# VH-VL binders against Peroxisomal protein 2, part 3

Target 1, 213 residues: Peroxisomal protein 2, of Schizosaccharomyces pombe (o74758)
Amino acid sequence: MTHNTMLQRFNGLLEPTHLYIVSVVAYSACNRPDKISGIAKEAMEHVGPSIYPKLREALVKSSPLVGFPRTINSLREMTTNIPPPFPDEFARAADADIDTGKRGKIYFEKTYGKVTQRVLRSMQSSSLDLANIALDYAYGKVLSFNEVVSPLETSLMIIAALVPQDVNPQLRGHLKGALNHGATKEQVMSARNIALEISKECGIQFKGDIETL

## First folded at step 13 (VH-VL; from v2 with heavy chain F55S)

Design w1
Fold by OpenDDE, look of step 14:
Structure w1 (fold): chain C 213 residues (1-213), chain A 120 residues (1-120), chain B 112 residues (1-112)
Amino acid sequence: as target 1 above (213 residues)
Amino acid sequence: EVQLVQSGAEVKKPGSSVKVSCKASGGRFSDYAISWVRQAPGQGLEWMGVIIPISGTANYAQKFQGRVTITADESTSTAYMELSSLRSEDTAVYYCARDLYWGYDYFDYWGQGTLVTVSS
Amino acid sequence: NFMLTQPHSVSESPGKTVTISCTRSSGSIADNYVQWYQQRPGSAPTTVIYEDNQRPSGVPDRFSGSIDSSSNSASLTISGLKTEDEADYYCQSYDSSNHEWVFGGGTKLTVL
């Protein structure tokens, strides 16, 4: 499916900015960095140059989920093909003055709502270290930063990152979590479905049905 | 359609052990948890424990800690509940239930139940 | 730790509305989701309400759930009562303090 087709299909359900955020992260998760530059260019043409920082940040935010290697390759693809007028800036400079661990915990609790404790317990039961790193680093340093990409956009990005990985339990949590961050059901399902279409395009094999709302 | 099919009724002596099976079909077994709940005759529901098959991690109610063991075999999509040192008070119908976790916390499918009778 | 308390029995005529309460003994009823399960005689339980007020597919809209923080209780309401609604109903909630599922004592609903 072309992005034009996707834009038409999801018109009114997902705004173009969110569609492009979902798309670049989905392709990154599929380990298709070759698709990133073209999408970014299209996004800039359609939405405007201001979308570029959001795409970059969305990829950065996806790193704890997609993995650093794929994220690095995706960002490399963008960096090598994007005009100089869009320099890379350290957006998290201000985080040096705040408790990002606390911010992460708040964000985590917002994401999972009433199931927060059970989810946390589940992670802790497998590894206390992993649970700690997830909270302090993934949620604290990365996902809860909202200066460039909003919590709602972050939720959509997370969905885009998880769908190609065929991880239904985590996807289940974040589909619902997106609603907690203000996304509509239509936005959530649109993000899911776009990521699913991209996954299929990339030849991702699923073990069964993909989690849904 | 998702189904949970449990093993047949058991009659046991006090002090013995019983192992009940719960086979899942119609869904992705590894994406869910399996909880065990029992119901004594004429009594209410009592949660015993839960397992997340993909991780093998099980949690138990304090009441049954040390006496119950819950396991799962992903290759056969089957969960097991073993209760040892059986007493007459353990006479009950034992249910397995698919337990959603992460995004949702409820039991959406139940087994048909397994009657375990403990008598001298 | 907390307990969930339900009335032992309720009864009502067909077509009427019945409400079953579930009161949490400690902590806030709103801290964790409440589920409701229906168990007809000789059958396994089935889910009729999850996450306070959500209905699974196949459950008629005459079943509804609510939370009342002032009384620290959840309620299952069945409108347009039918004969097939005669069953035992159990509320359920997760106890984060000990990581156990807690069931209410159950309520026997008789359709007169």
Scores: ipSAE 0.892, ipTM 0.939, lowest interface PAE 0.6, mean pLDDT 95
Fold by ESMFold2, look of step 14:
Structure w1 (fold): chain C 213 residues (1-213), chain A 120 residues (1-120), chain B 112 residues (1-112)
Amino acid sequence: as target 1 above (213 residues)
Amino acid sequence: EVQLVQSGAEVKKPGSSVKVSCKASGGRFSDYAISWVRQAPGQGLEWMGVIIPISGTANYAQKFQGRVTITADESTSTAYMELSSLRSEDTAVYYCARDLYWGYDYFDYWGQGTLVTVSS
Amino acid sequence: NFMLTQPHSVSESPGKTVTISCTRSSGSIADNYVQWYQQRPGSAPTTVIYEDNQRPSGVPDRFSGSIDSSSNSASLTISGLKTEDEADYYCQSYDSSNHEWVFGGGTKLTVL
């Protein structure tokens, strides 16, 4: 049997919108921007043009995890090879009027629950500056913005970004964190397994087994 | 299968030091923290400290600050706890435990324990 | 810093239910997860409850954990007691102000 589309390849593992979000972010994290436009075209054909802003936002949200260079190249592939169905707007423009630091703290606390202070301490043990940047920037400005990509969808995207990077401690936290944001165990495991298969296709070499629920 | 195997029993004199090892197998050593817990004869459990392998940092209970050193050797998948200036009240069984540390409050595996006897 | 206080001992007959309390001396018991450990004589501890009420694989569902904010305590409940449940039980929680783990004093459960 031929595995032509993401939908055929991963049939029934996730609903289509979640599948396409996980897929574009996993390929981006694997440094395969050349795969992005094909997936985006398939997504628009199956779901409709309204998915395009979600895929763009998922890639933007992945940038603290994947890194700006890979994210820039992934977005360029999508923009260059697909006429955007909607104008590109500054989605976070209203953030100028709110306390994004507080929004990020609330999101961080939702992700980690009662283990929040221990996770924060673990980041601080690496660097006080890193911990501050993670809370204020990664969580505050980026991950906690939920107007386009929901908290559940964000959690699946985070899993897709982390699996190719072979970072089991952080993956472990976000597998559990996805449950806290309303994902089912089945959705979490599907996102992880899809990202793992994409990683293997892309030639990612893991030093051992990848974390699971 | 995950297993934590500790070094054998020790008999020490007051004022000396002891270094207990904890070799981990199963899973990747750098993905977990190792906590150390002791238990004096007939008494309860007492947390001593933890090593977080990725950052290389250790945190110690205030009671042991200045006397305990916890380290890890990634190449041998082994954690160590060294307690110095030993006193008779340091006689205890010393346990290592695997700590999922990021995102969880869960010690999922324990070593078999190492009896350290400090006698005058 | 805080302490976790447990009764020194409890006893019950096989088939009955026992509850072991774990009271936090300052700050809220609900602020940090509570774990429970079982230690049979001569053996290393094993985790029977983590994160307030979660059971590791292999732990029977007759073990349950709960939190009561009004009494500032956690509880381990063991129903359908079996003689194999005879052990010492310890609660544990994280002190986020001082960055260290705190164990309760332990409870000896006798099944007779």
Scores: ipSAE 0.785, ipTM 0.893, lowest interface PAE 1.0, mean pLDDT 93

## First folded at step 14 (VH-VL; from x1 with heavy chain S55G)

Design x4
Fold by ESMFold2, look of step 14:
Structure x4 (fold): chain C 213 residues (1-213), chain A 120 residues (1-120), chain B 112 residues (1-112)
Amino acid sequence: as target 1 above (213 residues)
Amino acid sequence: EVQLVQSGAEVKKPGSSVKVSCKASGGRFSDYAISWVRQAPGQGLEWMGVIIPIGGAANYAQKFQGRVTITADESTSTAYMELSSLRSEDTAVYYCARDLYWGYDYFDYWGQGTLVTVSS
Amino acid sequence: NFMLTQPHSVSESPGKTVTISCTRSSGSIADNYVQWYQQRPGSAPTTVIYEDNQRPSGVPDRFSGSIDSSSNSASLTISGLKTEDEADYYCQSYDSSNHEWVFGGGTKLTVL
């Protein structure tokens, strides 16, 4: 017999690497850093040491969505309780030599397609400065860096970060955006449903039904 | 099931104002925008503006800027369109439509329409 | 600041196919999604195509949408025409420059 693992709990919904990325980010967004090390340990045992940098990067990438405080605590839990299998490094060091603003714009346009300008206008109507920060910082510096976590994996991570926050308009855009980054409908719905189950376990109270494809 | 139910027909004098309501049911009111579209007798559709219930942010078509006010009341799941300084050419059926506004170009549900007649 | 131009009317027999055009006056039709609405007499509009070629649930596959960049136009195609398809049809697209929705002038479809 085996213990009740994340892999057993959500068997067959996502391949293991995607499952672990979605899981750590969903628990982080729920402010449950205490869950992170157990999941990371399971991921290391099942996938091997190569998953550790992916989980760390997924959590780092979630920071514009989840916020720095919860991300800091989730990363601290993981790094303190699991010896890193590789030295940590400034993964984005090479970005000093490229136009990350352009990279972010291209990524944003792939996410939203022909709806890009309307989404941009919606952000600008809230704040011109926020819209610029979202493009330059969130998309440019954070989300469009895909050397560790792929665009597909990033899209699943975004879904996991947004479901616990109960922000249906933005979730709606990223459910569709995940398809544009190569996720199948099945992968998108699995990520959404896993994050929803984790949210309910963590006691997140939703004001109504959570958006779907 | 999603429904948008609008207030009843109105007859108004030139120079007055009208306020049409649009009550939404089904789904979460704050997750969608509400657009307003009018149709003069025998004429086509004309977009007037939109409200995003979160924060009550509204945008208006240039033609109506200064005469139209669109608002939302989240506690009653109701959007309102108020048109002031009415003229005879404002006689029309006024529709509300649910607008996904983020990530989609899609008006997925329409209200039944409200006839506003402007006559002296 | 663009307009969407549709024919004023089209007609065709039951069982046949009709195409309704929607031509954009400036800028590219391909830059923004095109939607199509059906309006029966005395009724509110309903969406039959969104985002160029997507059908809402419940809309039969007899309805299809397409974009032709060379003619700068969108098309609504209705095959296997039925009497119930008799209605006014409007195209719509977003004006990114002015942040407004633009509707075409409408096309009256008669099925005889």
Scores: ipSAE 0.796, ipTM 0.895, lowest interface PAE 1.0, mean pLDDT 93
Fold by ESMFold2, fold request of step 16:
Formats: structure tokens, sequence, C-alpha cells
Structure x4 (fold): chain C 213 residues (1-213), chain A 120 residues (1-120), chain B 112 residues (1-112)
């Protein structure tokens, strides 16, 4: 572990809570769970213990994008190396009594606005079943739950998850989608640039330039 | 800078086929769709179809279904539009356009156009 | 499965303001983004408005776009008209039902 903190390394690019969310998700997407506990410790020292549930939720929310194996390992690093400041809970327990499918569709439509149907058709051209799973599961059960991590913070998290994966079309949609969820252009570009620098550190090889706003 | 450069003008007989190329530069070819639009002399713009380079999936306007084939070659960053069973009314300038198919709903760059003349 | 209808021509003097309409025949104009393309004689189209009211870099702010749900139309407004604005203008929108791009018939703008 070095003395160069994430806050010092990326000074002034994002407010601290957003920086730490973007950082843990970017490293998780790069398959570097070994980086997670150090960042979480820094976050709690600078922001306070209340950031721990936000980082946990950001990693959980990243799972449809990052994948379960990397997300499981990233969460394990965090929970085993940091005494939990609060009990773990079933954050989505109340979802049993609501229509998460409708919540997800509303979130999806907010993300893509008037281009929603064309994006949906593009997913359907890959697989009808995949498109339904994305709407019902990824958006419905995971991304549209915003009681811990806001829609703006979720959008920055998504950018951090996508940059390491070198998927410019989907990244393009979520760079714009972050604006629709209330992020500023500066916040979007900072999240993208931080994730790009983390990706380079982790040895990610890109096929070319990464999409920008 | 992004640029779409199309093949040169062609003169064709009725009943034959034409294949127009569109070479893209200044971006990652596979990250964008390519749409084809034509314009008959003195007429408006008419969308013909689109190709999404990932997977090579193409969609065609109903009017051209069965006569148009759109393909892409990632190794040369080139899209192609082939129109068969040509008729005199197919005389037009044919444009390719870069189509932002994920997240945006418009064409951001256009090729210079290729005049195809169908005459006997 | 809709048409976009534009006036065939409009004209106005330099320095004045012109509005070009684009009326959608079925379904709501607000359901899909509307783009506007400028085409000078002998040239390829270029985008002057995208996604209802956004200007690409390099397009002057005297070009603006708007949506009017009550008349089911989109409008391109050009203020401070210049001779160089003389061109054909096309609106465009996506038909989600048929999976096709639809262009309006075009409007010839004459700056007299």
Amino acid sequence: as target 1 above (213 residues)
Amino acid sequence: EVQLVQSGAEVKKPGSSVKVSCKASGGRFSDYAISWVRQAPGQGLEWMGVIIPIGGAANYAQKFQGRVTITADESTSTAYMELSSLRSEDTAVYYCARDLYWGYDYFDYWGQGTLVTVSS
Amino acid sequence: NFMLTQPHSVSESPGKTVTISCTRSSGSIADNYVQWYQQRPGSAPTTVIYEDNQRPSGVPDRFSGSIDSSSNSASLTISGLKTEDEADYYCQSYDSSNHEWVFGGGTKLTVL
C-alpha cells in the first residue's frame, strides 16, 4: 500500500463520495478486488463510516455490468478486511410488495429518453430473452433501486463499470444517460477519465479511443 | 476527424446491380451503424437501410426489401450498399451516413454522395 | 407508419426570422426525437439540429428547434437570416413501429 491516496491522485475531479464509488467499481471491473479494501478504508477516514453502505450498494448494483464472479470477490475483500460499521441487511426487502418491472422500465426510459425503443430493438436483435432479462433483472431489480445510491451516483457507477470493458456503444448511451439522471458534463467526464486511468493501471488493452461525451 | 468517403459515380443499365462503398475514417468503425439514404434528381431524402457492424445485422426500408443488401467489412472500415434489379427511377445520389444507434437518434456525418445513373 | 409534412417552400428577407414546420401524420411528434438537416445545392446534407433542439458544434445559435404537441409538429427557426442560409431543409424522425427513419419532404428556403 502506498501513500498516494485516491483523493490525492484524482484531486478535484469528483466530490469524494463519487470518487470512491467510481474507484471501487472500476477496480472491480478490472478484476482487482485486492484494491477494494484500501479504497474503502480511505473513504471511511475521509467521509466517515456512512460511506461503507454506499460502496457496498455500488458494487452490488454493478453486478449486471461487471458480472457476479468479480463482484462477489470485490465484496468479499471489503467485508473481510474492514469491520462492518453497520449490520448487513436485505436492502431490497420492500421490493417484494412493488412492481419492480415497472420501476425498471421507467428507469430505462429515463436513461435513454426518446431513443428507448431503438435501444430496446438493438438488444432484441441480439436476443429477445436477453432484452427481457436486462429490463426485468438489471434495470428492474438492480439499477432502479435508488434508496442507497442515487440515480446520479448509479450513472457514474455504470460509467466506471463499462470503461474497462471497451464497449463504446453501451458506454456512449450511459455517458448521455448520466446527464439525463442529473449529472453535469464535468461529473460524467471525470468519472470516465478516472475509470480510464484505473483501467490503464490495471493493464486493460483497448482496441482504440474510448467513447467520450 | 471523422470522414466518410464513397466510391465514384456509376452508369448502369436497367435490370443490373450497383454496389456503392463507404469508407469510414477517424473513429472506431465497429462502434457506429451506417445508414444509406438516396435522393433522386429534384427529390427529397429517402432512407434505404442500416447496418450495425457488430454481428453484421442489417435492416432495410420496406420499399427496398428484397432488392437492397447492406454489408460491412471491419478490416477495411468499409460499408457497402448493393441495389439490384435497377430501374430508371433508381437514378439518384446515394449517401452513407454515420448513425448513432445506441444512445442517440441522428446521423452525425454524411458521405459526399455517389451518383448512380440508370439508363438504357 | 407516419409521414412528416413540410411546406414546399418558404421565403424571407435577410435579417428576418423564418420558421419551417414539420407535421407528423399519426402518433405524437413528441414520441421520437426530430432532427433537421440543411442541404445546399450540390452538397451532402449536414445536421443543424439534432434531438429536437440541440445544435452540433459550429452551428450558430440563431438556428433553433422546437416541438409543439398541440399542432403535432416540430419547427426549425432561423433568426437573423443570411443569404448563406438559402438551402433545402429536411426534418427526420424514427418510426419505432416500422423500424425506419422517416424524412420530411423538404422545404426550399429562399432568402430574398
Scores: ipSAE 0.722, ipTM 0.880, lowest interface PAE 1.5, mean pLDDT 93
Fold by OpenDDE, fold request of step 16:
Structure x4 (fold): chain C 213 residues (1-213), chain A 120 residues (1-120), chain B 112 residues (1-112)
Amino acid sequence: as target 1 above (213 residues)
Amino acid sequence: EVQLVQSGAEVKKPGSSVKVSCKASGGRFSDYAISWVRQAPGQGLEWMGVIIPIGGAANYAQKFQGRVTITADESTSTAYMELSSLRSEDTAVYYCARDLYWGYDYFDYWGQGTLVTVSS
Amino acid sequence: NFMLTQPHSVSESPGKTVTISCTRSSGSIADNYVQWYQQRPGSAPTTVIYEDNQRPSGVPDRFSGSIDSSSNSASLTISGLKTEDEADYYCQSYDSSNHEWVFGGGTKLTVL
């Protein structure tokens, strides 16, 4: 499906900025960096140059979920083929002066709400170190940073990152979690459906039905 | 439609063991946890333990720790609950239930139950 | 650790509204989600309310759940009571202190 078709299909359900965020992250997760520059150019054309930093940051934020290698390639493709309307910057410079671990904890707790402890325990049961790193680094230093991409947008990005990976348990949590960050059901489902469609386009093989709200 | 089908009724002697099976169909078995709950005659529901099929990680209620073993076979989408050192007090209907363990904490589907009778 | 306490039984006439309470012994009832399960005689339990006040697909809107922090209790309310609602109802909540699922003692609802 073309992005124009997607824009039309999801008009009123998902705003264009979010659609493009979901799209670039989904393709990145599918290891299709070749799609990123074209999407970014189209996004800039339709939304304006101001979307560029958001797309960049969305990809950056997706790195703990999608993986650094795929994210690096996606960003390389984007930055190499598109004259950046805004210079790259160290947006997280101010984080050096704050407790990002605390920020991450707050973000995590907001995401999972009353099931926070159970989810945490599940993670810890897999690996204490992994759970700690996830909370401290992924949630603390990466996902909870909201100066460029909002928590709502981050939630949609997370969905886009998880769908192609066919990880229903985690997806289940974050579909619901997105609502806690202010996303509407329509936005959540739109993000999910777009990511799913992109995944299928990319030839992702799913074990069965994909989690939904 | 998701269904949990349990093995048939069991009659056991005190001191023996019983193993109840719970076969899931209509969904992705490995994406959910399976909890076991029992109900003695005329009594309430009592949680026994849960397993995440991925990796076979099981957790048990303290009351049954050391006496219950919950396992899962992903290839057959079947969970098992084995209770050893059976006593008359273990006479109950045993239920398996699908447990949404990530993001949720409720049981959405239940097996039909398996009556286990312990008598000398 | 906490316990959930329910009344042993409640009864009401068809068409009326009944409320079943579930009181948490320690901690806040609001700290963890409360679920409600219906068990008709001779049948397995079924979920009627999850996450305090959510209804699964297929459960009529006559069933509703609520949380009252002041009394540290959850409530299942059944409006427009029908004969088919006669069943045992169990509340449930996750105890994060010991990582166990806690059930209430169950309430027998009799439709008069």
Scores: ipSAE 0.904, ipTM 0.946, lowest interface PAE 0.6, mean pLDDT 96
Fold by ESMFold2, fold request of step 16:
Structure x4 (fold): chain C 213 residues (1-213), chain A 120 residues (1-120), chain B 112 residues (1-112)
Amino acid sequence: as target 1 above (213 residues)
Amino acid sequence: EVQLVQSGAEVKKPGSSVKVSCKASGGRFSDYAISWVRQAPGQGLEWMGVIIPIGGAANYAQKFQGRVTITADESTSTAYMELSSLRSEDTAVYYCARDLYWGYDYFDYWGQGTLVTVSS
Amino acid sequence: NFMLTQPHSVSESPGKTVTISCTRSSGSIADNYVQWYQQRPGSAPTTVIYEDNQRPSGVPDRFSGSIDSSSNSASLTISGLKTEDEADYYCQSYDSSNHEWVFGGGTKLTVL
C-alpha cells in the first residue's frame, strides 16, 4: 500500500534534503510534533542515516523562530520514535573558543546586505534588548553555526519557520536573504510554497496573502 | 492591484494645520510602511517621515520633528500625515509611498499627490 | 549626514544613451543602496531602479543602475532613448546616521 510521502506530495519542488528540512520545520512551527517522526523515517530511508543530524540541527536552529516549547516536542518525537544513528553531541562545543558575536554579525550582514543598519534600527525601535539578543543569541549562537546545516539550508529553514507565523515583513527579508546565501529563486519559492501548503493542512489562519519573492 | 489614493487639494492659512490621507488597497496594509515625501513648487523631493502600521510606530525627518504627526488606521487601511504651524514654505505637493522597509530599500507604489497651498 | 548631487539637466537624442550621475558628499556611496525615480511633468514619481540596479516589474530593461566607488557616485543609464523618457530623475539613499532618506536635487532629461 502506497502512502502520500513528502517526496511524492511535493514531487520535484526541492531536492530531498531541502524538502525534509523545510517539512520538519514547517510542521514544528505549526505545533504538529506528531508529523515529525514519520518525515524523519522517510528521510532516512530515502537519503540515508546522515540526514538525521541535519534534521536535528535544523530543528534546533529553528528554536529562536519557532520557540523552545514546540522545538522541544518536535525533537522528542524524533528521538523517541527513531533510533538515532549517531550519538547526540554538543554540536557547538567548539564555539566556546571563538567570537560567536562576530560570526553572528557577519551572518546578519550577509543576510541583509546594505539594508543591515535599517533592519537593526527597526529591531531597536521595538526593543534595544531584543535587538541585542537577536544579534548575540539568534544570529551569533544559533543561525551562524553552519557546520551541519549550511547557510542556504538555514535560509530555507527560516522560511519554513516564518510562513506559519504569518509575519510578512520578516518573511520578506528572509526570502531575499536566502538569495544572498546562495539559494535560487526557484528554491526560495518552493520552500515558501511547501511551508504554505503544510500550514494550510495544519489549519493555520492567515490574515491575507503570504509574502512572495 | 496595489493603489494609494490621497485626499484632495487643500488651501490653508499660515499657523493652521493640514491632515492628508493616503488610502491603500490591493494588499495587506499592516505588512508595509507608508512614507511621506513632499515637493515644493519647482523643487525636488523631500522625505518627511514614515509609519509602520504594526504598533503605529512613526519616525520623522529631523526638519519636521515636532510639527509632523503620521498615523495609521488599520481598519480603513489609511495613513495620515498632519503638518502643524503651517508656513508659506510648506506649500507643496505631498506624496505617500508604500515602503517595504524590512529587508528592502524600495518604495514600490506612490500616491497621486496632494497639493497643499499655504497663503493668507 | 550627506548630500546627493546630480547635474541640473542632461539632453540627448532619441536612440542614444544617457547617463545621469548622483555623487555622495560624505561617506561611501557603496554603504547604502541607491534608488532612482522618474517624474513626468504633473505626475507622481515612479520607481525605475531600486537597490542600486534592480528594476521594478514593468520598467524597460534599457534602464540600468550602477555604483562607482572610485568617484563616490551612482549612475542611472538609459539606453535607446525614447521621447517618453523625458522627465525629471531623482536619486535617493538612506542616511544610516540620521535615519532619514536623502534625495538628490533632480536632473531634467530632455530628449530631442
Scores: ipSAE 0.794, ipTM 0.898, lowest interface PAE 1.1, mean pLDDT 94

